# VHH binders against Type II restriction enzyme MwoI (mwoIR): the designs that were tried, part 6

Target 1, 363 residues: Type II restriction enzyme MwoI (mwoIR), of Methanothermobacter wolfeii (Methanobacterium wolfei) (o59646)
Amino acid sequence: MKNPKFTENQKEIEKEEFEFLQKLNFIIKESLELFNTNLKNSMKFINYITLPIIMASIESKSFNPFSEIIEKHIAFILNSKMNSLGYKFLPLGYSSDLTYENDNSIIHIDIKTANLENPSDFKDTVPLGINQSSYPGVLDCKIRGKNIKADCKKIKVYPNIPTTYNNKLTITNALLFIYPDYKEIIDEIREDYIAIRELISINLKDILTPIEGSLEEFLNYKPSNEKKRLEPILDNIVRGYFIHDKLRHEFSENVEKDLEEFEKKIIGIAKKLKEREIKPVAILSISIPNGELAPHYDDEIVSGKSWGSSFRYHYKKSGNSVFKGLDNKASRAVFLHINKEYLPVLKKYFDPITVYELTEKRL

## First folded at step 1 (VHH)

Design d01 (framework vhh_8h5u_2)
Fold by ESMFold2-Fast, scan of step 1:
Structure d01 (fold): chain B 363 residues (1-363), chain A 120 residues (1-120)
Amino acid sequence: as target 1 above (363 residues)
Amino acid sequence: EVQVVESGGGLVQPGGSLRLSCAASGSIFDYSINAMGWYRQAPGNQHERVAIITSGGSTNYPDSVKGRFTISRDNAKNTGYLQMNSLKSEDTAVYYCAADLYGSEWYDYWGQGTQVTVSS
């Protein structure tokens, strides 16, 4: 902490941040089974699997399709729960960024996944989107692949997101889902995923439109006779009996075969994921302080190494030091879920683990 | 894949009755049908909605068949029915059954159609 003196306004801001943490805790606890399974119990299975896979195939540039599929699946579930609590989704970004508002706040949630075998992805920092936080960051004077000589000063970057907008407080929270090693699952689906990406980009590009308007259109999609795009029931499209499908009669036999192959590959991946018990080891909530709190924390709590690309939030320091609230002294990084079988591994990186556990005294 | 199959079509005289059945079958992850509907198309005409029934049993009919047609369903069998009474020559059409899984009124699964002919 840089300065221990804080105002009543700063205490109120922190109180609202930790009140939102209570809401996230409620969502995670009531919906844990949905995050612990690959939708085997979901009546919306097609929407929760098929649409995330399609979005990952169309929008993704990642070499790891599995993490993208899981992140989109998590986003879909979380969006439903946020809406049920009275938060309205705001269309401000891509599939990893969820932005909401209610009467008092604007909420930014950044969904991240990490592999337990790669501790650099979860032990002390989380990547942060440029327009997701009101907290000022610092950039190293080095630019990727270019070195500037040794008297270079760190560049302070002021956020484009205000601390308060239209009388609503900006709250930023990352949700980090830590999974066991899943390399074998990636290897198993890799060929099918590549085939899907090729079918979309080459053969089905004129039929399957990308999700326009970003994540909002994906999460709130409803069928429309005005716009032909992929919906979870591709069999209906192939059969040509849907009365509101204006483009169905234009499909050639080759297009129908490509759609059949596409659907077969999607279902194949979904079945492989369904048969795997892919459960998060832990779910870590990381509250990024509102920019009004910046005078009380170290300048390097948010840092980056390239202009306008991405930042990292340092939620703890070497030796298990952690950033705490100003008034309530609670950790800003807290586990909302821990699978007890993996507790010894987690304790290697989070020691003492109790510092990072949500307690009833903090709720 | 969910498959929808109609049965019960045929030839009937004016003033007669006919009952159509619609069976939804197939292996898909746990699902329930939100709504089922019947549509018809006579040669040269657009598809016309005939009847809709929700999972809760609420029904809706256009004026052209109201009081003559009754839609019902058996949720345990994933089967819908259309009882057609006081049939008129204008009711001659291919009848299609549709199932809506999402409550969006996008009827995702359609049958191949069954012919109903009303003539002497």
Scores: ipSAE 0.000, ipTM 0.110, lowest interface PAE 20.0, mean pLDDT 67

Design d02 (framework vhh_8h5u_2)
Fold by ESMFold2-Fast, scan of step 1:
Structure d02 (fold): chain B 363 residues (1-363), chain A 122 residues (1-122)
Amino acid sequence: as target 1 above (363 residues)
Amino acid sequence: EVQVVESGGGLVQPGGSLRLSCAASGFTFSPDSYAMGWYRQAPGNQHERVAIISSGGSTNYPDSVKGRFTISRDNAKNTGYLQMNSLKSEDTAVYYCARRYDSSGYLEFDYWGQGTQVTVSS
């Protein structure tokens, strides 16, 4: 079902989306080199505190620590630039990565990263939580569990982010950074991390459980906002790592020797990564049509994610059939940056490639 | 990824009891934020709800199992349970555990397990 008031304001919303696209394009192109992730510099964040978490991620293969580092780096760079464009940080976005306001609108930016070798993560759809957009109404979608035949059901979706707030229009942008496959880099350092594990066997959970809220605070650490509050927790983790009674049984009798070997391995990893930079292959801006998505399940513009309080926006199909663009001036999904070396690969997934360079162009 | 895994199914005689467990992993949110339900599906039939427990602990049962089945949860273990007593042949089905964000309101259950077989026969 549609929101009649939103339909009336569609042109106004598209104008604000276009204004934001122009500003986003400016800061991305001006700051492109800042989005390069220098792995040598990132190694300073791989220390006695973060290393056990990285080792656990490598073992489980469920989480990639480089993806997390890259997303935080992107968020930090964007936050430093948004203030210069007249946007004030607004801590109201819940699951959106960044939320800002200007005089006319509230902007939610959802930062996405994708690996070039996993085209399903970038070529057609972007996943959105109900708390990442203004999405009122009823979503007609199927819920599918393993070995359950899903019936087509109407699901009521109530967004945490309203279409308007404090008399301002709400817009949502998914900003997608496509990176080269870094599995080879992970594989290169894997053996060094395995060797470190043999020196120091640790279950970080055993250290963090006595500290209230420590895991959530640690994982969501933001240096500018949280440094002084989290510093005692980080100190306790480091102390627990080396002095806790359970962990003493995992060390050799000569702790200093083990620490020297540990640091030697860390330096070895840093040397392997010192000249490596992870540069974006492409940067794609996807302007989400807030308040307009609920009627479009049957059009396959929106689909339900089988096991989440989330849905997928089919931005490529959307541009062809329903949401053709922003005030007829730009596509809703448009590239802000393409590394020319990867243009042939990108052409396999995007044809034509729509690039925004002060004006929209097709490659 | 978020996973929901059932266990505890099996073969039992009429009048017997079984306890099903539903273990959840991959959640970064407090277990207190989720509602949990149990559903079953027998061959040739539509799935049906057998129990729901809210994030606050409120429970609800259809008449077919009320007084015989009890749903509960252990938030510290991120695990839910279905205690089934006085089992009947018509309780034979694959039992599924499902979860949803309770604060989302009016959403159908989003996270489903693979199911566990319960057979009630002599």
Scores: ipSAE 0.000, ipTM 0.088, lowest interface PAE 23.8, mean pLDDT 64

Design d03 (framework vhh_8h5u_2)
Fold by ESMFold2-Fast, scan of step 1:
Structure d03 (fold): chain B 363 residues (1-363), chain A 123 residues (1-123)
Amino acid sequence: as target 1 above (363 residues)
Amino acid sequence: EVQVVESGGGLVQPGGSLRLSCAASGRTFEYSDYAMGWYRQAPGNQHERVAIIYSGGDTNYPDSVKGRFTISRDNAKNTGYLQMNSLKSEDTAVYYCAAGLTWEPYSHEYDYWGQGTQVTVSS
């Protein structure tokens, strides 16, 4: 039976979940400037590593070039903040990337990023691992659309995580950062990117091949001070490709000029990217209910296909996905931050948007 | 070398207002990546944060002062401000300004602290 009346114990469970939401809201608002990734600040100290990653990402037509960097940056900031609020990091292995405990709860935070241009990644569901939540999932009794048994529609799958362990409740939160498309930035550097690609494929392809010969010969290579400035950049861009051995002894004027042009264009791209500001469109907190609350929700709010290794939480199921036992009726999916300039597009997916706003009135 | 100095404290009656200033004497605001916060001394405990302003201008306040206090900064003058309105007796404390890098906005992680300025709310 879905949506039966909450017991007093179930109300206390939702209170603990909501108290964590309030603490998460505090952390996010306090750290908002830190999460507004200024690419120049991120690049000041790690540019020698991050530049090859950015170049590889720009070449991928369908991949957000900055998702990996942003996600690691968010995780780093959150980890420092959680400790200050009395949460102790808990290394549970295959659980969420960020798992913590306090006196009352074991808290799983799963960091998600989504591109505003791909609403299927954020508008209705979020991926959920069975090691991240105490909530039982429901799988289709289907393989490639065919029912496994005639009368089987759904199979309940119980998670490895209990709803309570040693008097500590399991709380699971998916923290979703929605970002704008980086196409405009890519378009601005497109000419330099194309020129680099052409320099590599036409002029530098044979030069950037691995050095023939022994490691001893490589270690005894002593370029001039000017040429030493190129080698670290080349190594970082080509990910371990080496200057061909012939360059040690037969540097033509044209080869040296092409390597200088390559370096200048790489530095130009890095400078343009360093001066860009990466800010989220919105930050959404999605509270997956503790498994003891399952009788109060639709069977399909955590569901997957029979081939799936993970579930999806359908956070808009059951009307507005509100906390059922609480008087304040905060949604389980709430905005912790909205960039006001993107309100019109967000309203297309979150209507009415006020249902998904966490205000001081609800805290 | 770098020092921050508070000013503007004093005695005020309940319901009154005060504006505190925090002047940096050395390069604290030369780069806009610094956050600035105001803290007050809790009796017998660590400092309580009253307000914070991040390099980009975003602000944050605890519920105890929200709507009554406003933090601001003038990077060109290397000066931060705390405007305090509708003061209550429980606002009586020594107020400190602190500045640090944007990833470490907590009191124990600030790079630079002032000496403190006394605010007394009494009739």
Scores: ipSAE 0.000, ipTM 0.096, lowest interface PAE 23.5, mean pLDDT 68

Design d04 (framework vhh_8h5u_2)
Fold by ESMFold2-Fast, scan of step 1:
Structure d04 (fold): chain B 363 residues (1-363), chain A 122 residues (1-122)
Amino acid sequence: as target 1 above (363 residues)
Amino acid sequence: EVQVVESGGGLVQPGGSLRLSCAASGFTLDYYSNYMGWYRQAPGNQHERVAIITRGGSTNYPDSVKGRFTISRDNAKNTGYLQMNSLKSEDTAVYYCAKEFGYDTSWLEDYWGQGTQVTVSS
């Protein structure tokens, strides 16, 4: 209960989590040039990457297009590398996480970005969705409907992700990319972003519905000649987050013109981004323990101000920072990359040992 | 491995009825699949969708089968169904079921079963 021994099953779980960390370390180091060079090298995929960003903007007034663009670019690079290691992409439908599987495991990767100007986003915790891990936690109780905090017992959080499914172990890893300030780049794309949103809301709303829920809305539409014509467009949007070149030939002249303008604005944003060299300051990997390991780790997940929508995993608490069941005592929160230019800044926020780059000996 | 197995096909006269079943293995309908669909292919034609059901129970049908076909799912048994009433000769086809993940329609090619033959003939 207080100091339980690791079972053989729990030791095997930690071995598989550690094996994945080794694989992740390898692909991040192999891909470092792709993360450290400008976005121009990823331009061939920009239409696919930028479409979900624009669609997300329809649903969120607080949406930051820059951080989302970077996260989608990282996801695209990571997808190809995961495939090379024998992992197949596996969307869950109820989660926006990058999910993969192989013969033994289901891998959930949560990609996060943080800015050096906001150290609360990277110095000791990582934000986590309640559907991104199998690890049970505890949330603070709050009174809803008022700005009132009440003393109550912490509420246990039961994860929606099981610890094992169909003989496959669930593994969760958070990848945090820390970047320098990028306000100037955001300002440059702001006008094109606003123009795109206006095109969607006025002229393209029936074509570019949000990716989440767009299929559900379509399934409730009654078939007609006009609606049947729109189905291939909705299918293409759902299928790949990309603009299909042949879509324009299926629309009226006015829709074709608006779709061409939309494409020009998307390319404009991509051009502005590719002319900027954006390099991560550091890449931090956090191996969230599988739920079967909860008796050995802090089961505290600090909630946000509201129930159920967001909480933070405390990776710098000693209980959450090492693979306790392994002889090597490797850290669960480790830097896979540090840009040496920013080492003095990082030392202000991290214990000196945690800014040490991993070697093959430790992984 | 994710697999689906169709059953319940056969020979029936015009105006008759059949109930098709789709058993899923490897993944549960409630966990990895937001949607389940039925498709058919007659000789020389492309696959056409005849029914889709969401995890929440919302359904969609093309005009050719609307009012005659009913799709349903039993998440506890990890099984989907297609009830076909007032069958016509033009309903003759191989019927397939597929699990859908919402975002990526490549699931259709990855998770299609072997199909079950439905023949409507006197």
Scores: ipSAE 0.000, ipTM 0.112, lowest interface PAE 21.8, mean pLDDT 63

Design d05 (framework vhh_8h5u_2)
Fold by ESMFold2-Fast, scan of step 1:
Structure d05 (fold): chain B 363 residues (1-363), chain A 124 residues (1-124)
Amino acid sequence: as target 1 above (363 residues)
Amino acid sequence: EVQVVESGGGLVQPGGSLRLSCAASGSTFSGLSYAMGWYRQAPGNQHERVAIIGSGGYTNYPDSVKGRFTISRDNAKNTGYLQMNSLKSEDTAVYYCAARPYYDILSGYEYDYWGQGTQVTVSS
């Protein structure tokens, strides 16, 4: 940006953002192998999380079946590393955001995952929930017709988080993990899922009725567009299965056979998922400006389409592609990791590509 | 022209100290636009990272040197330093300085600029 008018406080914020980016880069580099979601690393979650996620993905074409499990795995690793750097985790209800503090700063990390075959999720923008990055999104809306429909006009959207809070600087970072496409796995399990749905709807409905609402909520769950936590839904489903197992001796012989088929198909799906290794294609860090920093960048850096839609942060706009300040500071959006095998695909969307790291000497 | 130049290597007794310097020059290394690191290579070994410092002063060290080595930098002079204390015979290696620029997301591919290397020998 030419001739930006910064206060000394805004210069201090960008310095702290850059300092945090460096810390984030090094913990990501040290943890690269741990971010590989493979059979060994994922086994703990498969029995409780993976199957419901896959079931939801088949009901919704827009749902990424691995996004929630990967995000939970990433959050667990990041929490361990942030604690080792002296940051204290701040619990914020059912939000997917990770918030930390130390003596000088409050750090907001928003974990995102994207499918390499869906470039709309990563090539130009990153989705923002209303509270995820404290971008409230105030829309000027009109209500029309007997079927209530709100049309909203575009307005400026700024972060709700002030530059400082209780004398601590606030820093917001979106951390985007790009993974390979898993459509083939979904295709492989589709027939098993259809059979499971048929068994539930026709043969096992009375047994599963106590968890029916949670199953419907789960099948309609869209983690990329929803802030609602998946864990309570899964807990209700698991509890229902334990209740069924305890009481199944009271059911007819035909119901017992249908339950056995249900269990066999669930186990089959779990085995197919355990055969996959999920390695990140790339990891992108996006520093989102807080408070008074935001007006110094393009006011079109955030957009919304309609009432109730998620907002989009345009990190490739000129103001977002380079840290403001002196002497060629690092980009606000930078790659922390690239798997070189995917470089030709990535160059279709990021040509040229920049990486923020110090690595070992190579020939 | 981009250049990275080390100095300060030499022979030292076990338990002694050395300070290495690394000067980076060229338009690529203006201001806070790059990170610096020190790496070493002993005969017959792959080279290893010794210390990294970002433009804002964040540092990272492997356990083998943590508490004994300190990396620092002077951004006004585009110079990085490695203070090596309590040196051991296993610290004997050629030490390399590396600088990596931070680029815009639209402007480049990863590049490292390496110095010529400086010999550090720890022996009695």
Scores: ipSAE 0.000, ipTM 0.111, lowest interface PAE 21.1, mean pLDDT 61

Design d06 (framework vhh_8h5u_2)
Fold by ESMFold2-Fast, scan of step 1:
Structure d06 (fold): chain B 363 residues (1-363), chain A 124 residues (1-124)
Amino acid sequence: as target 1 above (363 residues)
Amino acid sequence: EVQVVESGGGLVQPGGSLRLSCAASGFTFRDYSTYMGWYRQAPGNQHERVAIISYGGSTNYPDSVKGRFTISRDNAKNTGYLQMNSLKSEDTAVYYCATDQFLGEYWSPDYDYWGQGTQVTVSS
């Protein structure tokens, strides 16, 4: 860059980006087997809490029913490791999934999952919320709830993450886990979901709401005497979730038998999920420099699709030298892990593939 | 790794009582037993379910022991108990404790983890 002040800030941000990337890579490599093993083991437990979320995902025809579960699990592992590497957790809530601070910077980590069969979610862009980046977005206007193309003036929206905070530079890292297509599992779950719908003739998404309590409170729930034979799964769900009176009426003639069959189908779905190995195809780290670099990126780096919603960060585009890389040592978008079995598919979207610490080896 | 250990077996006369204990360990801070069950096997017979208890305390017993045996549990200690009263010679068997780690099936005798068994002998 030609601005000396901008050049100084670029070097400072790149130094902090590189420092964080090294520590993130260490955590991912040390924890990769733990991610896979703990996810498999933890899936047994979290099925009681996340089953309505999975069912809602199937109902909405989502291709990745595991995304929310995986993101929570990854967040837990990261949070357990970051403090030992000099990053203090900051519970800001509104800025990102996880926020950490060291002496020089504030790091916002946004955990993302994508399905290998939906390349629009990973091959060129990553979706970001307004609270996850300092980059301005350009959104299509809405008239009466519909997106109007061409006929409306595009509106610029201002980001809500400041470029500096308490005299520290801010950096956003989008940590993207790419998973294989689980169509076979989804098809099996869909069959059980259809059977459940036949029992109640209502959309489960409309009758269940997420649990807001702690896991310990959920586990220590004492079910009602009326439903003790369905403990602890269904009654714990009832405690944590709102269930409409209509559900009770749907079982009017054979309440006990239909509730047992309902529970059996739910347990069946949970058992199928427990038996599966959930392993990532690839793990991609996308460093998004905030701070004083944000105003110098092209509009094409960030684009929006609708008013007040998320926008997309175009991490492969480079309109200037700012996006070139981290102090000539690493790319801002770099793989921390790849599963060799999926290398031919990944090469359709990433050629060459650069893996961190194997930066000399382009696959 | 979940481990199940039974204790309390022994020799008792007809009409006597015994209390069996089942200690489950190896759960992580997010793991728990949703169901605990007692099963027995006498020489030459198939495994028979004796009692089952849910996390909330719901119980089920076969007619052969109903009214004589009582199952209970202490969730804080991950420990289950089988109180056996009015013991008969036909109650002589190796008693096994079984537990799951989240996905117990109330109407099924199949569980993820089994103990090594404890001998109960009812004879004079």
Scores: ipSAE 0.000, ipTM 0.102, lowest interface PAE 22.1, mean pLDDT 63

Design d07 (framework vhh_8h5u_2)
Fold by ESMFold2-Fast, scan of step 1:
Structure d07 (fold): chain B 363 residues (1-363), chain A 122 residues (1-122)
Amino acid sequence: as target 1 above (363 residues)
Amino acid sequence: EVQVVESGGGLVQPGGSLRLSCAASGSIYSWDSNAMGWYRQAPGNQHERVAIITSGGRTNYPDSVKGRFTISRDNAKNTGYLQMNSLKSEDTAVYYCAAEYTIYGDYSFDYWGQGTQVTVSS
């Protein structure tokens, strides 16, 4: 009556989603040491590429200025592993972090990072981009006012990603890495960043100006603007540093001293970051339902606060989200990795904690 | 740090050929990938890209040189090459080699050479 039965096609969709979860679990567990080692090594190589990313994060008042570096590094590692499982990289769109295909499916992986000090980013929900999932959202419209009670009209919004494409099923997974809070390091880096910004605004702007997209443009970058990309600005800044070095014999002594100070600040930041272990606290996989499964998951996926910008998958709303059409009732949101050092903190938000194994062992 | 040095430029008549070499030296991170590219600038004109080759060997050319220029690389020697055939007077420019070290997908750091002159005339 009220609970629609799964069709055979819907059960096959969930089987394919579950199969991908099993493959993803294998990749992540195999790559754990690689994530830890390569990420630490990435921090050793802070340079004109990684510094702008950190500076943009600080400028945006991010909880963790390393989140963008971490996401790019995770993407790099995943790219190497997906090929070993028969997935081919499919260069589609600017909204999905990674897209792959095999003979049966198209896989969209949305890489997320969360700060352990902000549990709202990992305890219950994950944001979905409208172009990252085939699931239709519901837009709420509200009459704004105090002491006014009105029902919202719910309008279905369909994303640009279809439930099937070129006879292949679309699968979406949100891969969430939870990291510890690095406030102490962030605060120390912020002081160096302020010093760098002051040098740029006073002394270095004119030297780098021949390049379209100045450092001033970078400093005004807002990562939340979906149409703004760091790549053109980063490319121009990097070329500016090289052009400056090529021309340094033409510079006044004062300008050269300011550039030497700028280089010292970059090295100082790199040294501070080099001494830190940047390891994930936990890795959570969230299997976002395919749009054909909407009749079974509509109560778990809700529109965001603004029209067409995002939706949220409430994987813990009404308990724990599971593969409802499968006999095993496996969870759609599962931990692939937990650093046991952080178990007491994680148990505040997840009780019991289930780590995905062949049998989903409880911790 | 990485240093880039070009060689092989010179004077050639229209329809002739030249091979440019680009030697990169210095430290390369083991998990990095690098691309190599050739750019040119004629007096009074903007820089333009004439060829790029990725770490995996994929190449790209603008229509102005496609079919006439071929970029290649020897990863063991950290050396890139630009074979230029059927040269035209419009190909006269200073040619620059750039070595791009990619850390995070599209995020890269470029090292440029000092340039080598190519002149196509009698």
Scores: ipSAE 0.000, ipTM 0.108, lowest interface PAE 20.4, mean pLDDT 66

Design d08 (framework vhh_8h5u_2)
Fold by ESMFold2-Fast, scan of step 1:
Formats: sequence, structure tokens, C-alpha cells
Structure d08 (fold): chain B 363 residues (1-363), chain A 123 residues (1-123)
Amino acid sequence: as target 1 above (363 residues)
Amino acid sequence: EVQVVESGGGLVQPGGSLRLSCAASGFTFSEDHYAMGWYRQAPGNQHERVAIIDSGGLTNYPDSVKGRFTISRDNAKNTGYLQMNSLKSEDTAVYYCARYLSQKYWGTEFDYWGQGTQVTVSS
């Protein structure tokens, strides 16, 4: 097994990664107060851009509204700041993935949240899907499910995002926000979202087309559009699709009242979160090697299920390999923010802890 | 044994239509919130995703096939489908069916890729 050497292209990628890290550091530190803000405004925003997704998640029974809400809040804040730095949003249809471009580069940002009580989600690796990076993954069908072995074809999976497009380098970054355990808040809002399912049979086919066509508009949405956008969407859901089987006939006679009740449930969730300020414990920037570095993944800094199109990047192991730094100026994984009251917990997993403030500093 | 079998490929003229089927056995698409997707690989090209559908019926398509391809599923028959309309020579590829094991809404972690079915669009 031979690991490829760094090329001139790799050095250019590292320089662009370093330049992006500096810009990211600036906007994150500028935005710290916004990440500490009241969730009421975030919930209102989510109602207009992600309501169909939330409703589909309720139907699928895989719904985690708190994680989704926080990630969309972060995405909204980041989007507003990226635009001010000359980055143009590129809608690529990925669920939590944000892609931007400027004159020199295309920036792919994967926003991650982790619970401080689950260190496996942040202490060593970051999970990524193949569609969230330019890494060419390999699907290996040797095992299909626990304790099941099958002989199947090995398949290579590639994202539609190239490492270089029109002479611009693609930069991949995982932006990880670590939060305290908010189980009580999760339990409080989840039941209300589940209750909404009782009012509506979820079929989002007709609803998604109008919303998808205006994704950039929704990401730059203004508060004045909020209530008026919600009303047509709820009307489409209520009138376009049958409610829970038991209530179809009753609902058809009382659509307006059921729509009002549905809207009151959404407002009720926002009201429960009205005065809650959720602050991150820490914010990590992890610069993921792009597809030009794919041959280096053979040195075992990538792991994952052999049949899956997702993988984990081992950023601590990477620090001891050819992926250890960005043009020798910064580490690939750095803290952009630390809430110092959590230092004793964080030091169980990171020693030393370094914070990036134009240069790396040890805490 | 858990498996997925694709069928319905063949030779069609440009502008024609094909319907691909993905038959599952050893599991059900409605179990554990499985989502499914269709992927293709043309000779000399990389694999690309052409459609996904989750357990709630929410779908997603890349711009290259949006408006021409429709993904669906029949949980009673434990079968997924890809309806392909207005076919172009660029759609010539081997088409694969996969299920998602991820608990994330749009899950990116796949389990079970079938052996594929060939679609050829030519005169």
C-alpha cells in the first residue's frame, strides 16, 4: 500500500482552506451573540422554510425537532454572514449541507451538532455523508446488516460536487457545535409535533415544488413575509391532504378550525422556546481533505460501514499524518469558541485545548 | 437473507419511457423508517444519485432528471419504482437500487445495493 505524496494542487487546497478558516473564524466570533439568542425567532423562521420537512419527519417517526431546529438556526445565522463576505449560496438539494462560492473557491459546509454527554459524536471523529464532501467513497457489499454476510459487487460512490469546478477549488468544512444536554427541552417540544400528525395525513408532493423553487428567497426571508407564508402552506397541507383516517369526514367540514388549531400548535411550540437561550459549549472547525486527497484515505484516517456511503473522518489521527495542517499555519481541527465553564469536561477529551484567534493558542 | 433486485431495464429510443422496479426481500420498506434511492453509472462516469424517497413519501431529484423521473414505492408489494420519461442518450447507464439505514431524515448511509439493471437509450 502506497500513500500518495502531497502535490502542488494539495498545497493550493491547503492555502484556500487556511484562508477560509480565517474568514470562518471572523464570522463565528462576530456571531456569538446571535447563537445565544432567543429561539422564538428561529422557530418562526423554521416554520416557513422547513415546515414540510418537519411534517414528513413526524410521519416517519424519526423526528428529532430540537437538533433540526438548532442546525437550521445555525445555518440561517451563517448564511446571513457568508453573504456579507461575498459568498453566494449554491442550493444543491442536500438536507443540512450548505454550499457557497466566491471568486476563488467553492465552500462546502456541513453543520453538525453534538451533545456534551455523548463524546463519541465529537471527541475524535466527525461523521460525513459522501454527498456532503468531494471524497469518493467505496461501497463494499460484503456485509448487509448485522450478522448477515453476502457476496455482492463493490461500488464506488462519488458526490456531484467536483473538487475543482471552473478553476475554483472546493473546500469542505465540518462546523461542529457542542451543546449541553437539553433532554428536557427535546421532550417538551417533541410531543407537540407528534400531536400535529393527528390532524394531518402527510403527503408533501404538491407542497415541496413551490417551496423548492424559492429556496434562496426562503434563506433570505424577511420577518414581514412570515405569517402570510405560513398560512398558504398550512392551507395546502390541510386542504390538499386527508387528515388522520378517523377524522376525514369531520375535518372536511371543519377545515378552517383545524387549520387554526394546527397554527396554534406551531405558535405554542415557539412560545415554549420563547425565553430559552441555548448557548454552545464549544464550536469546532474541521477542515476535511477533499477528493484530491482520496488516495490518502488508505492510511486509515477514514472509517465507516463498508457498505455505506457515509464515513467518519478521524481528525485526531489525521493530525499525526499527511493531513496534519493547513499550509503549516493551523491545525485541521481547531476550536473557534469555548465556554470556559466547561473546560474541565472538554479537557477529558482534548489536551491541550487550542483556540484559533488568527494564531493557535493553548488554553 | 436480505436482498434487493432491480428489473425493467432495456433498450429504448430517445424520448421513450421505462419503468424500473426494485423488489425487496428479507425486510420491508416500511420497517425501521427505511428510505430508498436509485443510482446510476454510465461507462466512463462516476456513480450518481438520480432519486430518493423516504418512508413519508418525500422525494428528491438532481437537476439532470428533475421533471423527467419520478420515484415511488408500494409498501404492500415491498417494491420501489423509478418512472423514467423523455429519455435522452445521456441517461444510458446501469441503474442500482439501495436502501438507507441511517436514522437521519435524508440518510446518506446505504445498505444493500442490487446487481443493477442496464438502460440503453439509442436509435
Scores: ipSAE 0.000, ipTM 0.160, lowest interface PAE 18.8, mean pLDDT 62

